# VHH binders against RCC1 domain-containing protein 1 (RCCD1), part 22

Target 1, 376 residues: RCC1 domain-containing protein 1 (RCCD1), of Homo sapiens (Human) (a6ned2)
Amino acid sequence: MAEERPGAWFGFGFCGFGQELGSGRGRQVHSPSPLRAGVDICRVSASWSYTAFVTRGGRLELSGSASGAAGRCKDAWASEGLLAVLRAGPGPEALLQVWAAESALRGEPLWAQNVVPEAEGEDDPAGEAQAGRLPLLPCARAYVSPRAPFYRPLAPELRARQLELGAEHALLLDAAGQVFSWGGGRHGQLGHGTLEAELEPRLLEALQGLVMAEVAAGGWHSVCVSETGDIYIWGWNESGQLALPTRNLAEDGETVAREATELNEDGSQVKRTGGAEDGAPAPFIAVQPFPALLDLPMGSDAVKASCGSRHTAVVTRTGELYTWGWGKYGQLGHEDTTSLDRPRRVEYFVDKQLQVKAVTCGPWNTYVYAVEKGKS
Below, E stands for the ipSAE of ESMFold2; O stands for the ipSAE of ESMFold2 at other seeds; V2 stands for 0.75 times the mean of E and O plus 0.25 times the DockQ between their complexes.

## First folded at step 7 (VHH; framework vhh_7sr4_2)

Design q5 (from m1 with S108P; at its last look DockQ between E and O 0.55; V2 from the best seeds 0.00; counts 0 for: pae E 9.9 > 2, unsure alone 62.3 < 65)
Fold by ESMFold2 at other seeds, look of step 7:
Structure q5 (fold): chain B 376 residues (1-376), chain A 124 residues (1-124)
Amino acid sequence: as target 1 above (376 residues)
Amino acid sequence: EVKLVESGGGLVQPGGSLRLSCAASGRTFSDYAMGWYRQTPGKQRDLVADISSSGSTKYGDSVKGRFTISRDNTKNTVYLQMNSLKPEDTAVYYCAADFSDYRLPWTPDEYDYWGQGTQVTVSS
């Protein structure tokens, strides 16, 4: 007997352009709120001012500063200025379109190209929300960029499985579980131990010997999750988005910051930029240019991650959601606007007996797919 | 840490022009979005103009077409050229800087650093 579990999408954080995030508080939603019932959403891609929703039936809908709908859509990826859409085309090839966000789905796209998958794959996974495949194209031989040229080839030797774009950088996960990064590096977001930019994909040597299952890229930070559930995180930390101590947040809760550091050290290793002063209080890390191991409370295993401009969200194997970082729009989901430099569980889903299955962050908001707990 | 110092304010007749400057110091000026906000007595600060680290600009509705924001990374300075000034433009003008790649024009709390402000008065 297959147990069917009702699933729904929830949203929280910034919605000041009318983005769907439940009923909201006009500009902000501080606690998870269910989205419109009766819609079978399989992809959410959010930018600052609008969100793209794709259903399993192939309908794309825009909400917020952009509006419109289209059919025959397999995937969508939203950036503030540009919307990428993957549509079923005539024949076996898919059609990649890039639209100006202001006039998305009206008239002609800025650019369009037929794309060919490298191998046959499933078009629409059943029943569950899935990780987005754009900006990586189905063939895994190219990706879409929000800046021209929009179609960017990838060397076939990379064997890309996942690709995520931050504000100035890219992360690529290959078929062997290795991670590559390139682009801007001045915030430590490339993870190579320097602040140098990289023009071409460069392997993260610090992760050698580990098999990664997921990558996520934020404004100026990066996250990956290993097959064993460990979290590695690096980049900019001025807002606590790495869950490492920050000067401002530590000053607001000095005792709590020290306690959180000790809890994270139990069973984990962390790395810092430069050394610490002898005799100083707990270290403050503004930039972490190489991967740091992050432990969740109680040693929970991570399975999925997503990043906004200055916040991070992680789903555990048992269906819990943890968030941290900048929270002034309520995008952390804790019923307040407090920023955090430590992981905190979003209690809403636990209180409602929901298992979180997927998370996707816009720059200043968070969307979550969750199902009712079943009997097993 | 970024330190911001505004200059260039003063008294001007309606229809006149002023150029505001904001000198910034910090670990990396080119990493920051910069903006100008203004505040009249008894009211909240409102967006005037923003410029991203890459040079993209945005303007408040009431100043679009009259004001121009620009930056000079070699001088670590952001400018606001104000033309066709009106009495309604009278305010204290603040320079601000933040790390955000996505600015929200109605919420000055997103800026990490603020200057002390410079007074602009338009009267005849």
Scores: ipSAE 0.006, ipTM 0.338, lowest interface PAE 9.4, mean pLDDT 80
Fold by ESMFold2, look of step 7:
Structure q5 (fold): chain B 376 residues (1-376), chain A 124 residues (1-124)
Amino acid sequence: as target 1 above (376 residues)
Amino acid sequence: EVKLVESGGGLVQPGGSLRLSCAASGRTFSDYAMGWYRQTPGKQRDLVADISSSGSTKYGDSVKGRFTISRDNTKNTVYLQMNSLKPEDTAVYYCAADFSDYRLPWTPDEYDYWGQGTQVTVSS
């Protein structure tokens, strides 16, 4: 009997394996298209070739290179070759399963283990055990990895609230709003000012004193959003996914250079290319190894972020969606295939009088949940 | 700036073999997805083979089973081993590079960097 705000999911970007993004456009969709009308979806998790949809009623459906369905599903997390599924058991325990993606949920999982939610609030008669979102497990003391061993313990003192996996790295947000990163770092995606890898979670000292509310991890870049709506972004920028000047747009003369310097105080490197209006090389940033503050147009405050392989999406407090980065599959949602090194509002939702409430990116596509403004 | 240089093209008899090389410079080679494309005059470039930075491969239907793409990160080089060559394989072969393993090549402009091309001719 909980109050539910009606809304719809929309998709855009790459769908060349038949992923549901709005059928009929071949391999890609350039403008948001509604999908799964009337279905109460609570989780979308997308990989390159398939997408997992989970309903509040516990149904899991796969769309794309893998097609299948299962019941009793509490959560799902899709990677290219593996699908993690958290299923309700007969008792208080949940069952974590890891499936080969191509199995389409038929046969047996590659691996399964019972997991027990942390007992916080165990004497609350009306309370809900807060399930972590995969890949973070509900107990917040482990996460699922797309590579064996699939169960990865986390030190309890980390007190994880959110965990996101990029292509080669991990971001963890703790209960106090601190951010940790580990994994591969050679594109600056760890945010420690170096390109060195980290085997264990390492605190982002540059963010200490700030309280972060969200993290997102992409192919080789990272984003977090503070409780006050500020965006911090770092890592690889060859496609403009950091909203910092890129080589391609610097060559076209459309990039606004960050104050030109060869190496600034935060360790980022400024590179030069030809194509400036006055004949001088235009500056660009290929890698940003420290968190950089990013302003949205009109000073809008961010509340949610999601990253694909080479693009970034952000939802504002007022329900607007901004996207930037690589756009050649239409994953930016601007009715074209233009790449951007600056945030641009997706006008479809404004034009349709919709408020965006959630966004989740696959590597090359974008899924968005939005509601009518008249039902705010 | 990334520079790609193809080599190894030439004239070969039907049924023969040829090995193409593409040397990459300017950036860390291990970050690239690499591909080979070919083009005959008046036609679009066709995918021949791709190899991701992690080593995953993809082949065009007409060359699958006959051609093998590989990479040597210590030499910053990608190779195309072409066996059982046919006259239909005659074309200019181009090397291409991109930083992402996740983009599907629908058109030639989906790769960031291209070489100058090397001619392969299969005839008696």
Scores: ipSAE 0.006, ipTM 0.337, lowest interface PAE 9.9, mean pLDDT 81
ESMFold2 (binder alone), look of step 7: mean pLDDT 76; pTM 0.761

Design q6 (from m1 with E110L; at its last look DockQ between E and O 0.09; V2 from the best seeds 0.00; counts 0 for: pae O 14.9 > 2, unsure alone 60.5 < 65, placed apart)
Fold by ESMFold2 at other seeds, look of step 7:
Structure q6 (fold): chain B 376 residues (1-376), chain A 124 residues (1-124)
Amino acid sequence: as target 1 above (376 residues)
Amino acid sequence: EVKLVESGGGLVQPGGSLRLSCAASGRTFSDYAMGWYRQTPGKQRDLVADISSSGSTKYGDSVKGRFTISRDNTKNTVYLQMNSLKPEDTAVYYCAADFSDYRLPWTSDLYDYWGQGTQVTVSS
């Protein structure tokens, strides 16, 4: 019989409210630590002060500044002020509840609605999202917002497959692999080449002709991953979360000498040297308002991305995890609190012969699902 | 949710001094930019003072040289020392917090979290 290798969830970064990142104590975890041994977690959704864990058996548990548990849970989505929970109902429809985070699962929700159940097949212990995952509602005609009004309609013609919310913006992936953005744009997080806000979903024309498979939204930055494994990234870069030269790191030799690669319209790559030719300070990028192609070290293909407030994590096709950006709480997983403006592999998983299958970032922390490498 | 609680307001004579305090809870204080704003009836909130997570300060033109912003990361508190107070300083003073470590010339210094405000009245 084929050998099965069990997986486990790991956590690192900020845990100052007691949210579980391994130890369950202290304020920070700087290297990956296993969580909840023997628990079959299928969804992790983390806010700054608390984390929601959903098991395959339908148990929801909260850890951190919010506590509580509930059954019959199909999905949960956590923001700092609001917890959305999708529960099985007595009939074919599911019940969507929105709770104030401080009183989650106690008393009355802020509102609730019966909805068509989202697809439940292909549950992946790695926590992979698919169409119908919160904050996108199962009918794909609305999403839940962390700010009132909590129910936000979507035009049916958008045919949403995935939706991710940053602090002030939204990214939508449609059924054809096109990406839309809207909301606040003051940090370039909408990707349209301007800093203007957009009230309605607007297609990212720079990505036309490419088929995207994944979107991720950070506090004020945005990422998408193509079906061929290319990473496009834009928005705020003051902490290096775009893996582009930053002011804090632009004067270092590694940063100022690093080449940047852009994708031409025909798909070919072009290099740009970051150093100054006339003795002027090396260039840095505080805001990138247009999608930039990002190459991982050694040209690895990406398959998953997740973003915190100021950091980015990517899983490669071969099971490596790369992180970059703000690291002051250990959320990059490199056993230090160093911030980076370039991708760095999290060596813990390589050293333990683990393959990363999924990543979910909270604002200041990172959760990872990994499995043992197969025998060969 | 970050909660901000202001204190230290009150009635003071012209030329007097007050020290405002803003206690923060809910997140690690040392990584926030913090600020003080004030509002008089019928007007927009004005920047009074701002202090970045690294300690860099910025002041509104009307208070520069008279007010000093500081922070105590061990107590999760930001302070506004207000000296040489004038009747024009009468307002509700709000504490604010934002995740941003940097300010850009083309972006505003908007803050996502606000306190409830504390009244400062300068009257004889």
Scores: ipSAE 0.000, ipTM 0.189, lowest interface PAE 14.9, mean pLDDT 79
Fold by ESMFold2, look of step 7:
Structure q6 (fold): chain B 376 residues (1-376), chain A 124 residues (1-124)
Amino acid sequence: as target 1 above (376 residues)
Amino acid sequence: EVKLVESGGGLVQPGGSLRLSCAASGRTFSDYAMGWYRQTPGKQRDLVADISSSGSTKYGDSVKGRFTISRDNTKNTVYLQMNSLKPEDTAVYYCAADFSDYRLPWTSDLYDYWGQGTQVTVSS
């Protein structure tokens, strides 16, 4: 028998609709708490009001503002008003369903379609790079949208292997490690150096020459991770979700400030408070419209990223979890409700000798899979 | 910076009405959820009313049916119409803003931006 590393899911952040983030019954969980013991969860997809859990046995369970269960589930993707479910069909094809979230999986879906279960040509050695994880469909030639039309074709030439949806935009990672973005851009979340929207997938030329292994989309910010473990991040930073300086840290204890807007060489918008007596304001960055390189403490390499509406989480190659951004529901996992504009390691997992393997963020909470550390 | 300025507070008799205004600076005002909170000295801020960026409203239990929140995105202003005022409504009323459609209106210390407050006093 091979050596097994027992694992568990942990949750923290907002749970005010009764979402399972741990054993507590409060509105918030500020430190990682283990979820359902003995449940073999293979997918967590969280909205701010409910969470979908999929087990390896194909059971889908909803927790929070919607509660319900269904079988034969291959994958699920939760948005605030709609739940997409990929199920085993009566034939060899899979069945994509879109449900109203409040239906709790009762009655009929709003929409359903049989889809071809094709995978990308070969496995990606970076671990979890799987074409067809929702919202990307298994054929990698379409994705499911939370707004009609629910089925959205993709040009076959894109060769998509990952697709992530933010509140107003999309990120696509192709088989060559290139990143495309489209949708709303008014907060710089598309990464093209402008605030203009893009109707169709547009290549991020600023990343040319680099091979990306993962993308993540937040409410109004974007992240990608290179195959060498570097983090590139862009978009809105009002809450520190880019790990760049914010006004809140420059204004600690004050409610009146004068702002001036400047652009630096990479097109980011730099703003300053007017509190300095010598007339030199403290700089902060509200919008970063081009990808910016982000260094983790101690030079750690990233392998996975996930974003909520206003926070970011990253897993390192050695199994550490870093979080930053808006933290007022406890979704950063630091035993407080402090927001951060710099990466901070979640010490709970280090203290418990756990190695983090996966992270998935809801808009205001964070779910983490971790295993006991092996011997070295 | 988002700056919030409340106005319209004052002294009023029980059963009277007031309309509070909150003017916000910023070109993206239509993207913010806005709320009104109130605070009596020595107590936590309590939700009065909240309005999402899309116009969905929520109210505290003690004010339902008496208070109405509304917004005018062309003037960057949120209003609180307060009718049938009671002495228990006496408080400092704060306007708050958050750039998110997902915030919880009952968690008063989690808004990103707050105004300086306006006093409402319902005498006798």
Scores: ipSAE 0.000, ipTM 0.262, lowest interface PAE 13.8, mean pLDDT 80
ESMFold2 (binder alone), look of step 7: mean pLDDT 75; pTM 0.758

## First folded at step 8 (VHH; framework vhh_7sr4_2)

Design r1 (from q1 with E110Y; at its last look DockQ between E and O 0.41; V2 from the best seeds 0.00; counts 0 for: pae O 8.7 > 2, unsure alone 62.7 < 65, grease 24.6 > 24.2)
Fold by ESMFold2, look of step 8:
Structure r1 (fold): chain B 376 residues (1-376), chain A 124 residues (1-124)
Amino acid sequence: as target 1 above (376 residues)
Amino acid sequence: EVKLVESGGGLVQPGGSLRLSCAASGFTFSDYAMGWYRQTPGKQRDLVADISSSGSTKYGDSVKGRFTISRDNTKNTVYLQMNSLKPEDTAVYYCAAEFSDYGLPWTEDYYDYWGQGTQVTVSS
């Protein structure tokens, strides 16, 4: 017997197309806000302009630049131009549909196919580790691409367990905990030490000997989490999405004659000192083409990760949420629009005595599932 | 180190022309939308023109038909051709860059980088 506590989904960040995200006021939400109280949401999949919600009862609902609803939905995956939907079929097979986003769920899909029956562990209501979650197909022999051809076969020997798509690249986690990447590499997001693109899945040799439990793909960066809770992160860092020193910090750290107190935008007086006293540029990392080990504050163990276009979110074993990277739309959940090049705990959940169980990022926003904390 | 360096400003008579340039370095230029903004003392910065990473353009109403934005991805440079200049065009002109997330041309969001500006003065 497991004792379940009440849970809810929360959202924050960009919502300029009217997609559900907390209060939904204006174009952005800076602090986590609960979504659709009393609705048993089991999947959230967000793109830039719209979000797909799937309930445990099988209802799919779209919010934002796309609208519509459908029943018998087992899973959905949203991208900017395409919505993939896995539906229960009339027989034992499931029906995979691919829709153009602007006409999603209306008329005929762009493509549809019956797929192999679902296996054990497929129904994951909170984004916890389960085989067969889109864009990986239930058969684990193909995945859905946002660009034609939509059906992309995978070599059977890959034994895929999880697959995540960034803007230009793919990450695959196999049954043995090995990680493969392919696609565009111009920002180091493939993790092979070069910026060369890869046409086919290529093993990340830097991670050999380690067993990974989860992968996440951002716009142009990549994350994986080991079975022991270590975070490895690589790719583009211009906005601090790798939690490595950024150009902004390096430029602020270079010595410039800063001998006066400055006012900030709200009129308060700010005292500042220059960076490097000798005038040399402070070091920074714009691109990290090899996996880098990332430690969370207090040595916390990670269990889940998700990436947006230029931000990263991680859930710890004890139910804390850390975010970093681009924050200009409030997608970091710190009640401001500050970007960060270091992990910062989202205090909202701690303050509300909530344990975070799952996170999923859209390109410019963040969705979080959290439950009430039990007695210590 | 990201640098946006504006040039081509100066003093010009009404009805004259200027061409502003913004040389960019420290990032993959072709992945960024670029824009020109202007500001007079005591006023908020206003959009003059922008150009997406794919070349789509947008102009402020007061400059439409007189100004043309263009980009040269091989030289990492964005240009603003300003024709038929008026005294009210007098301002500091700033170059700005924004990463083109998912290829979408959202131009009302926050820009990632700004230049230091170049003064344009249109005096009778």
Scores: ipSAE 0.013, ipTM 0.498, lowest interface PAE 7.7, mean pLDDT 82
Fold by ESMFold2 at other seeds, look of step 8:
Structure r1 (fold): chain B 376 residues (1-376), chain A 124 residues (1-124)
Amino acid sequence: as target 1 above (376 residues)
Amino acid sequence: EVKLVESGGGLVQPGGSLRLSCAASGFTFSDYAMGWYRQTPGKQRDLVADISSSGSTKYGDSVKGRFTISRDNTKNTVYLQMNSLKPEDTAVYYCAAEFSDYGLPWTEDYYDYWGQGTQVTVSS
């Protein structure tokens, strides 16, 4: 068999339902901890109370409030109430199953449908990248929703490459690197400069002229990363999940808050609170309804992003992991429970000489794939 | 501007009743868990009661069975009905709000917003 680079998955943050975040078993893990040794995990999908692990050999394993295992699993996607599983059926087509989370993999699914395999679907003859992972189906002609109807068609013209679901919104990245959003917009998470909902996919005009490579959806915020490594972020910022200034009261319960609201030139709401040097309120941004450019420390280029309910994680081209936002369960990975409104590198991986290759966030935890660095 | 304004505090005899109200503005009230906390000078704030965005309630041990939390999303108001009051209930009562996500945080000392407090005094 061909040699492969060694790598391992790490977990940190909330695990109060017994989710395996490495070897720890407490209510929360504040520093990255290795997951199952010797298992070739290729997909991690986490909700608040349970995590789904898929191996390269097709084994699905649940950990936390849901337990169980299944074979012939091609992909899995976990939400708090529902687990979606893509499995090989008795015939050539794949079988999409939707399970109630509390009875996942036991008895009958809530709903199941045969879906067209990637090889037999309507492909772009230009050879563009094909369907992403769940919730986007392999044919890129539909996605799975945690709310009925579970199977949701997409217009073929969209040529979807990636689709991510937040709590009430969706982000779609197409093959040309354009971003679409739809769903609820009450926290600015759609990125169109308004708080209005959108029933159908709407192109983000503010990103025209840029080619995006990744999208990520949090509870009520949104992130995308360009091919050149720039981060654009928008939506809700009450916990610092946009890496924009937050209220001092979120970090210090002893400070008397004074707040004022105004708009920036990019349409974001800015508020001011006590803490400014001259007694004037410091600026504070609660909602950013247009994509905002975010600079990482040291000017690092981003390549991957993932979002939880109130936190954001980004992987750089050089294999560093940055996290920010709500951190009270340790999901930022800094050996503490501090929330942040600015990017901070997770030093564990640097200290262990590891390169981070992938990140996936559950609502209140973070899972990371990392490999050993080569020596210079 | 986010505001939580408590009212209904005052002086009451032991065994009496008070109803506290907290009027909320500046955020989508129905998305937030709401709570009442109390503080005696020189002590930490203690949970009195909270109510999730879905209506689930939790009470501190010393007030269970005597106090009732409720909410009215049409008036953006949370209430605390305080019955069978004791001198030990004397404190400043604070209203607090926390955004209710996929699941509630287990760390109850964090809230997004706090009110200014209302004094409750129970004396013979």
Scores: ipSAE 0.012, ipTM 0.386, lowest interface PAE 8.7, mean pLDDT 82
ESMFold2 (binder alone), look of step 8: mean pLDDT 78; pTM 0.790

